# Designs tried in a protein design chat: VHH binders against BTB/POZ domain-containing protein 2 (btb2). Part 8

Target 1, 284 residues: BTB/POZ domain-containing protein 2 (btb2), of Schizosaccharomyces pombe (o74778)
Amino acid sequence: MSMNSSTEISQEPSIMKPVSSISSFVFNAGFLQGTFSDTTLIIKGETYHLHALFLGRSPVLLQKLIENNPKGDVHYTIEVETEDPYVTKESCLFVLSTLYCDSPRIPAEVNVCSVLAVSDLLGLDTLAFEASSLIEKSIRPETMESVIRFLDPNFEGLERLKMGMYPRFTSGLFNKAIQVMYNTLVSNWNTEYARLLCNLPFEVIKDLLESDKLTVGASSMARYKLANEIVKMRASFRKQNHIEGKGDESVVLAFDEGSRGIQLVHIAPGAESRRKIWKATSVR
Short names: E, the ipSAE of ESMFold2; O, the ipSAE of OpenDDE; V2, 0.75 times the mean of E and O plus 0.25 times the DockQ between their complexes.

## First folded at step 1 (VHH)

Design f04 (framework vhh_7yz9_2)
Fold by ESMFold2-Fast, scan of step 1:
Structure f04 (fold): chain B 284 residues (1-284), chain A 121 residues (1-121)
Amino acid sequence: as target 1 above (284 residues)
Amino acid sequence: QWQLVESGGGLVQAGGSLRLSCTASGSIFSTYAMGWYRQTAGNEREWVAFITSGGRTTYADSVKGRFTISRDNAKNTVYLQMNSLKPEDTAVYYCATYIRSDYGLKFYGYWGQGTPVTVSS
C-alpha cells in the first residue's frame, strides 16, 4: 500500500456511507453529492456537475453529449440555452434529479408549471405529461387565469395558444381551462370571472361565447344577453383603463340556415349599427 | 385568486425617500412585465415606471434619475425606490401588470389597491 499524496479524490461523506440500494446510492452519492461527476451542464448560465450516463436518459441531453464529444473525451461540457422564465434553478435541480431515480414523484412544494417547462426543454415526455396532468387537475375558476397566462404570458391570442409555449401540452391545458369556463360561466361570470374576461384577448372571448359547449340554456336570446353583458363589461374596462379601441366589440344575432329557427350569436371586433331582423348590436 | 398588494406608502418631507413594494398574492408566477402608475384626485392615472420580465427598465421623464424600479421574481415582488421626493410626487401609487393582445392593443390586466404617498413641503 502506497502513501501517495497526489490523491485528487474528495473524502466526501457519501463515499463512506453504507449502500442500501442501487437507486439510493445513485441519487444520494451521484446527484446530491456529485460524486465522480464527469459532466458540466450549463442551463441559462447556471452550472450543474452531473454524470453523462444518467443525463443520457434525456434524449435532448444525449444528443448534446454525442454532438459535443465526438472524440470521446473524459469530461463532457454541454449547454442548453432558453429564454423561458419558468426554467429556474429550482425546477432544473428537481427535473435533473429525476434522471437519477426510477419512479420520480413531483412534490407539492415544487412549481409544477416550471417542472413542465424544464421537462419539455429536456425531452422528458413522461414527466412532462405528469406535470401537465397535475396542472389540468388544478384548474378551477380561481386558478385558470394563472394557467392561461402561463401558456400565453404575452396574451398573443388564440392562434398562438393553439401552438403555445409548450406546443405538445398547450392545447390540452387551454381546452381544459376553457371547459371550466364553459361549465361555470353563466353563474360565475360577474363574480369570479369578471377580471379574467376583461383581460382575455378578443379571439379567446369570441371562441368562448360562440361555442356550442357553453350551455346558457335553450334560447339564443339567453346567449345573446350573456354575450352582450360581457362585451359591455369589457368596453367599460377599456374605458376605465384608457385603452384605445376605435372598433369596440359587438354582438350580432344571426339566423342559422342549417338548423331552421335557431339563431347564432356572433361576436364582431367593431360596432355594428345596422338594423336588420337577423342582426342586433350591443348598446354601450 | 391572484391579487397585487402595494405597501410602503406614507407621509414624507420633500427630499426624503420611500420604497414601495407590490407582491402578487397567492401566485408563484412572475413572467409578466410590471409597471407603476400614480393618480392625483381629478386626474387620470399616469405611467411612472416599467420593468420587463427580463429586467429592462423605462421611466417617465418626471421621475428619471430619482426613481428606480426593480423586481425579485423569487418573491413575486416589484419595487419602486423613490428618492429626492418632491411635493409634485404626491399621489396614490398603483402597481399594474402589462399585457397585450394579438391585435396589438396594450392594456393592464391587474391593478393593485393603491398606496398613498404624501410629500410635504
Scores: ipSAE 0.000, ipTM 0.080, lowest interface PAE 23.5, mean pLDDT 70

Design f05 (framework vhh_7yz9_2)
Fold by ESMFold2-Fast, scan of step 1:
Structure f05 (fold): chain B 284 residues (1-284), chain A 122 residues (1-122)
Amino acid sequence: as target 1 above (284 residues)
Amino acid sequence: QWQLVESGGGLVQAGGSLRLSCTASGFTFSSNAMGWYRQTAGNEREWVAFISTGGSTTYADSVKGRFTISRDNAKNTVYLQMNSLKPEDTAVYYCAREGYSYFLEDTPFDYWGQGTPVTVSS
């Protein structure tokens, strides 16, 4: 079995020759070369030839090793099923390799979101928290859309964004992301956030634009103008991409909420104005 | 407001060379990965080349070995050196600020420059 060596995480052996360090031998002979493999691990259809002793460092894999070898056979065969698109062959190779190292670190060239996904899958909490910390430190306007997509790839709404796809590790990330957005949204909405604002669910846009944490000036008219421009951009985007809306989006002035001053509303499908537009178009 | 300004396109015979430039302003250029994309009439934009903040490069299979992406952080400029040009390289070329490489999704760039047209005659 050949392995991708682009993510070298093992420490170089010291000056000891011919006897290598335990860490170097375990990584090179065990993980990279598959020497004395006693376990066939299948993840998402990909096969890995590894060692029960080192896989047992994962609580998930340890449980599977115990459950799937009740007869105490010398060779193990275990399988981990997942539909998670972030679980890739390259992320599995990296994360499994950490079980063969004393002090693994996540290299810059590895996909940190995929590392989090596999770490969650295999019950590797320390590595998962490290990956989450790296994602949090990367949150800035330029990475915002990628972060939001990672937290809610299906754009299900505010609850999913708050939790993320791996709630134990991702539940704090949305709060950090939204704080960055509040600080820059007003000045950068049409440059750094335009596509993100078009893709987010209506409920998220509503919560964001009605928030008192978003500073848009002293008057409700300033907030209304910002929200109206964003709603128009979203409508144009849906039209251009032939996306079926769950109703027309609109902004109204509201005076019951003091400084907020606006409400975003959904207009039910079949409103009079849309029916008139449809009938006018059908004549032509 | 940040912006990207592409230049260097033009007409060239097959087998010729062109160097495209893209000058960035309004953001910390040295902290952002950069990419080049191209678009032909009737087709969506396709990725051509990528350069990380550290200078690591990746190329589309169609241009690998012929194109070289590079950057000059002192000038806030990213370059695309195009050699051995083919008629199928004819397109409008766009410079773009890349999303963070840690993410599985290749997030499309959130801003595009005006582009610079390249026409390669047979």
Scores: ipSAE 0.000, ipTM 0.158, lowest interface PAE 11.1, mean pLDDT 78

Design f06 (framework vhh_7yz9_2)
Fold by ESMFold2-Fast, scan of step 1:
Structure f06 (fold): chain B 284 residues (1-284), chain A 122 residues (1-122)
Amino acid sequence: as target 1 above (284 residues)
Amino acid sequence: QWQLVESGGGLVQAGGSLRLSCTASGSTFSIYDMGWYRQTAGNEREWVAFITSGGTTTYADSVKGRFTISRDNAKNTVYLQMNSLKPEDTAVYYCAAKHYGWSTPLRGYDYWGQGTPVTVSS
């Protein structure tokens, strides 16, 4: 309690110490040391010794506390089950620690994608939106592939990318990523950026390379050469890293009114749609 | 539960080659970024090579052009092909797995292997 610390400290410094701040005491004694723990929380098999009072700041945990201990027994035991691989022990420790703070900040060293996953799991909307904002602000060529994989870790395709795995918080991220890709490809085309594109899903590459917003070179031939280079680098990269391809990728020139554009084709052995693409495209 | 099992280390002459393998148990391998670190006597672990969940690779300057990192998601395995080995490459090599990371070189990996020793004699 440290009530005696509220008395004038200069009177008896050997027995009276300045009172700790609420935030310092709650974080250090409560969260870090587990002092007066009244709750056993199990997330994904990991056990945390915490406090119902602070866990109640999570609407998800509050509901579990109420449902599993309606009479308010002296010790609570609650479990949150998840198969989400982004929910890690480190991210749980950080997110749970925010419940013991008044104004938490996501440190630069913390995996912000994992913070979003745990925040979503525990119904911490403000923290989840903050994590999503940090992800959005960190979208740049060097982080692009990681963002794309976070949005679609199971390689489900374009619709998953548009939504992300946490749609309430991630649905805007893909649009930001695509804008960064257009801007970077136009301004800073080089072999390093080309390598970042090697492992993006085919549909993303198709939309990017066929888009009228991509303004690389002064001619359809320059655009075709760029697209063909990317497709070849993608094939080499997949082979080098033993990544299974869903089919051959190729680029076809489209001559609408005298050489209007290009078309990126995903061809699998025996694919029936191949005939339609070849028929629709006039090659010199 | 989730464990990284390393293989392929050993003794090799300068100029030789070794391929290290690291196999993960579990169904979530494809979403992890994988890295190789090495530790020499008296030094902290230093990053060697990194491959994202999607397959983008990055290398430390000391190994560029000599080492190649790759992965096979169907086998839950990451490889480090080491060519043109030098005595300075002598170290214990560690495989590490991390969910999507925001900084390079990565720190705070979620899972580490036990380490595999590589000795390069002159």
Scores: ipSAE 0.000, ipTM 0.289, lowest interface PAE 10.7, mean pLDDT 75

Design f07 (framework vhh_7yz9_2)
Fold by ESMFold2-Fast, scan of step 1:
Structure f07 (fold): chain B 284 residues (1-284), chain A 122 residues (1-122)
Amino acid sequence: as target 1 above (284 residues)
Amino acid sequence: QWQLVESGGGLVQAGGSLRLSCTASGRIFSDYAMGWYRQTAGNEREWVAFIYSGGSTTYADSVKGRFTISRDNAKNTVYLQMNSLKPEDTAVYYCAVEYSSGFRYIASPDYWGQGTPVTVSS
């Protein structure tokens, strides 16, 4: 019998993967109540009483746990320093709670930009990509200023906007915003949206205004009026805000190849000395 | 966004030493791990060394014992001290910001520098 007991003890056990009830206990007793907390985490001056086992799911927090307790003391104290204004107490609380869950979802009540910021801070790639996807789906004219401000909070300009803040997770957001603008430029245009147009790169404005996907009335004249208004607004904005570049932009009426008359609007960089206008003339 | 500027590369004889520097701006440097990578023509970039926010370091087997990574948080700079250089160390060296600790074998850097060439002659 002793050999049977030894064999039984020496064998690695078959492990059943726990579901549902254990997850509920871990979240309620562990995260919400702080039962058997072994870690004090400080983020941006806010204190959280948590568990090293679950915080270790964050690669950033795992390294801080190893770094600050190399001798394996009973209680950990770790701190994450950040000056990122999008890192908030509410978003930290939400993101940390996801470490106590197997299938977290970002609820509508949480600021998704702040969730992305905290996920980036803590090295939580999957959650960061989910947050970015939700921001992408929320892009519309009314929310676009908030998205652009999130991507370029220091007003560093157009090159920063293309790359975005947290570029690993946000690289697609600029392109999505441009696509939304094609669909809505002729409707739902307000002061906030007009300000956004002032910050776009010339090449993007050119492509947008010359696009056949943009419908601004029944004639090239309606498109010309819109383009001219935007170019004038952009020039005023650049002077007011000291934005550098070659400065002047212009709108040109161009001829359609193989036809007579005014067929399209062309937008050119820099100051054009002349605008080309074709007068209808009979071939004789 | 991060701006990373590498310096210190050049031509050196086998057995010589070089010190590479990478100065970072744009975010809180001390919160992030930093890495050095290298690339030879026709090959993918390979990891060389990591230094984590707390100062712990890891090295690729090919450079262990010869290269030392260090950081100066006051200067927002990471260094790679390369000793006992071999012709096989010839590559373009890249500095990278890592959001994750070296717990990952292959980390995806958040941002890359422009690279600095190192040529080791036999």
Scores: ipSAE 0.000, ipTM 0.087, lowest interface PAE 22.2, mean pLDDT 71

Design f08 (framework vhh_7yz9_2)
Fold by ESMFold2-Fast, scan of step 1:
Structure f08 (fold): chain B 284 residues (1-284), chain A 122 residues (1-122)
Amino acid sequence: as target 1 above (284 residues)
Amino acid sequence: QWQLVESGGGLVQAGGSLRLSCTASGFTFSRYAMGWYRQTAGNEREWVAFITEGGSTTYADSVKGRFTISRDNAKNTVYLQMNSLKPEDTAVYYCATSFDEYWSGSLHYDVWGQGTPVTVSS
């Protein structure tokens, strides 16, 4: 038998040039290049040239577009006012860009707290919950102060942290931060944690040290010793860094009055806490 | 790109030991705090141990006295030495790092590794 070569040459692989996806085209031509912009958006005095169609994905911006152009003019001008310091140009650019794509990811280079603030401002719940989740994953002893300051910028204290900034998206963060504080203070007291405690608001420290959830030694004296050390460190830190604060912090003993043996107090040098020394006339 | 790669997981009998390693690339490792986290089936990730830029260490109560975290900045590696292992230590172990900004009120999310599984049999 003679061999035959009836094997046909296989079709060479052909690369098909994919047309740009709708999402890719919209992001590149629309957001990045500003092609056919029909909307001027102003946030905190910063101007963005965008598109009503894509901004309408934000319920807040959609309402403003409808309210500020009821006659359907060819160009829209809308403004969003806010005094929130976490609303920044960088985070606005990122959050607005998410309206021009289907599967946005929050990049490492963008401040996640600012992304949460802008998402809240623009009514973007999914992005706000994603940002909150990323903040939660970053909570540990070394980052706890920054989280607490973000959630409680007016230093209202632990009880108010349950109802702090952006309450729809941050309710879980308070519990996580507080739990990390209790666990770290009890089990892992060290110089790094001491540094963090010097920067926390007085109300947070007061609630933490007076809490029955904080278990230190079997005696009230152990709790007093710990609280006194913390108060002394805070005083030294404040003095070294010229921080005025709300007056002098102190620890006093409290006996069987429903407390855990101690109470933290503020002694403000002023009208509220001026020390009065009463002198009684004694007959000798 | 920023990358973390874990290794050293496996099967071990109760009371045994394992040493996990996590090697970083693409960033200045020595300037970042590093942590070990674990996830058990059906549960959220929980932190296990933490080491600061300066070398201070912190441990979860469940592992304190049994686990030791350490770092080698010359090798861009963080380690978790696990001794006296218990069946409840069975989990996928992850390492992570973060951009931490104090006083500014801002945080950057953590860079995470892919995880390394640890199974402790009784």
Scores: ipSAE 0.000, ipTM 0.109, lowest interface PAE 17.8, mean pLDDT 72

Design f09 (framework vhh_7yz9_2)
Fold by ESMFold2-Fast, scan of step 1:
Structure f09 (fold): chain B 284 residues (1-284), chain A 123 residues (1-123)
Amino acid sequence: as target 1 above (284 residues)
Amino acid sequence: QWQLVESGGGLVQAGGSLRLSCTASGSIFSFNAMGWYRQTAGNEREWVAFITSSGSTTYADSVKGRFTISRDNAKNTVYLQMNSLKPEDTAVYYCAAPTYEQLFRLYSGYDYWGQGTPVTVSS
């Protein structure tokens, strides 16, 4: 038979029986088995049967529990609506499971970007910062397109990239990404970066290729050749995909007054037959 | 369209060790948790151990400190290392990949179960 008992009841040492750890019991019986579920949580149309006590560790879910059951009924029903494509069933299960344990680890197999998205959705700051740190450490040529698309999925431009879609946690990731790109563009522009470079807006390409931080040969000719090849690749991509832009992009050698005659590679929009001379300005 | 295949069961004396393996057709990281259950004749299947995609492990009180669950995602395999075996551990051991709903409820059925591997511990 079942007995109504408190977990706080002390037993005499001489008759003590082993008890599972709180952490083990909560995760196993609570999360994995759904024992004594009192809450129906709906996220993006998916239903989860969980516990108000543990969901209350999320400030977002706690607020929803209070608002959607003000009379304290025995069963809670709460819903979280989102159009965020990074919020997936697998990431929700992982993030919700962290509410049932003390020291969760984000595994290499889970989509860290999706963990960040769900953590932001549920107000789990510590987990969101951990996910952001893992994304930062994972930035390399092979992951660059994924990271950039995570920061700016619609290729809106430089300001979106600097903030990311979750600004409290993703602000600063672009700074690391662009540093890696400065050091690896010359070897990866026609391989790992090809599709990314074709989709990035003109202003981002201009900022990248004109940067004095870009690791290319010391001569303006090396930078000019790289920029010209990238612009040609972008033009071919647009033509093949029937994308009509604001005219042809072009590469021009420009003089910088502050560099005592050092030539600057300038990327210009449109098909103008006249040369445009730009003064180099560096705020980054 | 998942298939789970268990191996490694057998006869062992009390205090001995066995290592069970469960190989899945397809990627095991697509499941939040993979685990082991056991069943004695005439009884319901009881949970033994789970491992999440994050590598977090949880164990039934009866096996904690004696059994270790682990996973190798490259091989789509989950392992159960059983040490200090007792006669009470005698059962058919099943690998399971529970559905989302099963993660939130006491076992009432199955979606992805293997055929089982028998373990007999003699005293």
Scores: ipSAE 0.000, ipTM 0.141, lowest interface PAE 14.6, mean pLDDT 76

## First folded at step 2 (VHH)

Design f02k (framework vhh_3k1k_2; at its last look DockQ between E and O 0.01; V2 from the best seeds 0.00; counts 0 for: pae E 19.7 > 2, placed apart)
Fold by OpenDDE, look of step 2:
Structure f02k (fold): chain B 284 residues (1-284), chain A 121 residues (1-121)
Amino acid sequence: as target 1 above (284 residues)
Amino acid sequence: QVQLVESGGALVQPGGSLRLSCAASGRTFSSYAMRWYRQAPGKEREWVAGISSSGGSTSYEDSVKGRFTISRDDARNTVYLQMNSLKPEDTAVYYCAKLDTGYFYSRPDYWGQGTQVTVSS
């Protein structure tokens, strides 16, 4: 007669610790548990059960709530459409959670770029600026590549880099990044930085190396030498990584009225190296 | 062969100031960028500051920004590091380095023997 002592795991009723603050209550009961949710929000196929009152803190969501309740329904269903690759479930959860908080902070574990993307999407300018500020502060030689890729993931061009994907918040980040690059080139050149230069598009390298800022403190010859080394490194990189079809890069000494500079030239594949002395047309 | 000789290292109290000097041999000093490095006991040598050949461009490690100033006197073939508001964390052997170019270089070509800076109450 083996007395199977059924250890009644007394599920002590999780005594809801008296929520000490309304903020904690709305965050825990509202956001985390979805208690009394009156709104179904859909972003990129993900569904969130939230509360219209808090979503109203987003001008974008507020507008959608208003537009999608013509009949005075008790339950709202709203959808925000986006193809932005930086909008992720994780970033959406975080940003949406901030709508239930008084003073949200962006944790280090959260992708700041994604936070910026979602904040922009939902019209949360304060959070977007905070995210942008954090991105700016994160600019280092080691992070430069990631920042540049965030600004222009497809390397569509210099103008795109200058504006970034979210012009209201990312305008100027490229210039700051470039400044860090200049400082690094002057004082702390390393292998990681060299790799960055190899990965950057030709137009960016051209902009960097042809900049008048680089003439400050450097002889034309020194600048030429540096540029030539970079071009060689890039060529080697392309070869090693089997990057074909991008043509060749070269550096030439350029003489403008009163100043000696350098010019980076791109040679298209198959173009006969006709040494066309490119007259630097002064783009007035 | 270019020789670099650091001087000015001393024992100072926290909050104090010190000016380091690095004298370079040779006639082509003005054509080269210069850098300061430091190495604390048990730590790796770290970059502190850099200056272009013309002196028109300077850069600093974040921990020393606003406190340290790198400058150069080409007539004296000397680079300086003015260190203000010194902290115990600034205790290290400070090294002067000469680059191969006037502006950009991957690594220093020449090093001094270093000068000891100690910040202690």
Scores: ipSAE 0.006, ipTM 0.207, lowest interface PAE 12.1, mean pLDDT 83
Fold by ESMFold2, look of step 2:
Structure f02k (fold): chain B 284 residues (1-284), chain A 121 residues (1-121)
Amino acid sequence: as target 1 above (284 residues)
Amino acid sequence: QVQLVESGGALVQPGGSLRLSCAASGRTFSSYAMRWYRQAPGKEREWVAGISSSGGSTSYEDSVKGRFTISRDDARNTVYLQMNSLKPEDTAVYYCAKLDTGYFYSRPDYWGQGTQVTVSS
């Protein structure tokens, strides 16, 4: 129960008028200077001297504060473990600073992919969705490789690409990237997209080049020529980088409905596949 | 928009110090965050240090933390990088950059010409 012995004070009490906002004081004295910090937070070996009251605005950090101080000690020590390469010191500083602000915005000088990674790590869903939206709006030929790498940094393949590394926030970004590629592939395949096309799974390349959503020249021969150039580029990349055991790729003219155009074919690796091909030919 | 001119690069011995400066032309200098980047021979440009528009927040790449200090002088429209305890691996062309709009990777829209720092016996 609160008690106040002076409930009926005169009409003219002298009090200090506020001069500066509480928000600016909290950010400068609290976050920047660490005045009266009560928490040591450790993320990826970096130490932050912060305040449990503000850190508790993160659901993840709140749970760790409760778990790691069940005895009610006066100082909190908590650690958030991660091997995520997108969790960086700069992104952690920005995201942690948002816990000391009323209306944070993602500034231009911070990596938005890293902000998404730290926001996901700390359970800050609104900030993570904002970061994902900015990534989606930024998908262009010059950023495409970076976006695809962010979705699948370890080259795990199509299923990872569809979900990304933070499924709640990155599901659907790959589909958007493919939609952009349909409109930009012909002009960028040998420049901005060259390295990307060499590293994409065959299944993605096949679907992209066979799709009616992709417009290539005035004839089916233009599509055939482009597909051959890309397959050749991919083969050269594997040779130059000594990548073996992936088999071969080729482009075949498709006459299934007379106007189908092309089909990309993956030829199974090894001498067995070559022997089976010649074995079928020699059986008359 | 604005023009950035870096200066102060030199040949120094290991353990030495340098102060780089970046002079900006434009009436809105105090409205923008600024960064220093560097590019060693045969490597991509990497971020080194950043300073907020107010000067209240600074940040550093791990390998330079404790050795480099970024600062700004809004009266002279200049950003500084004080580099102490220099090592051979600090050899690079150093670039100043203005962040009025970034890509989602927070890369700057404009680079200066750069200033060469060489750390060698």
Scores: ipSAE 0.000, ipTM 0.095, lowest interface PAE 19.7, mean pLDDT 78
ESMFold2 (binder alone), look of step 2: mean pLDDT 81; pTM 0.829

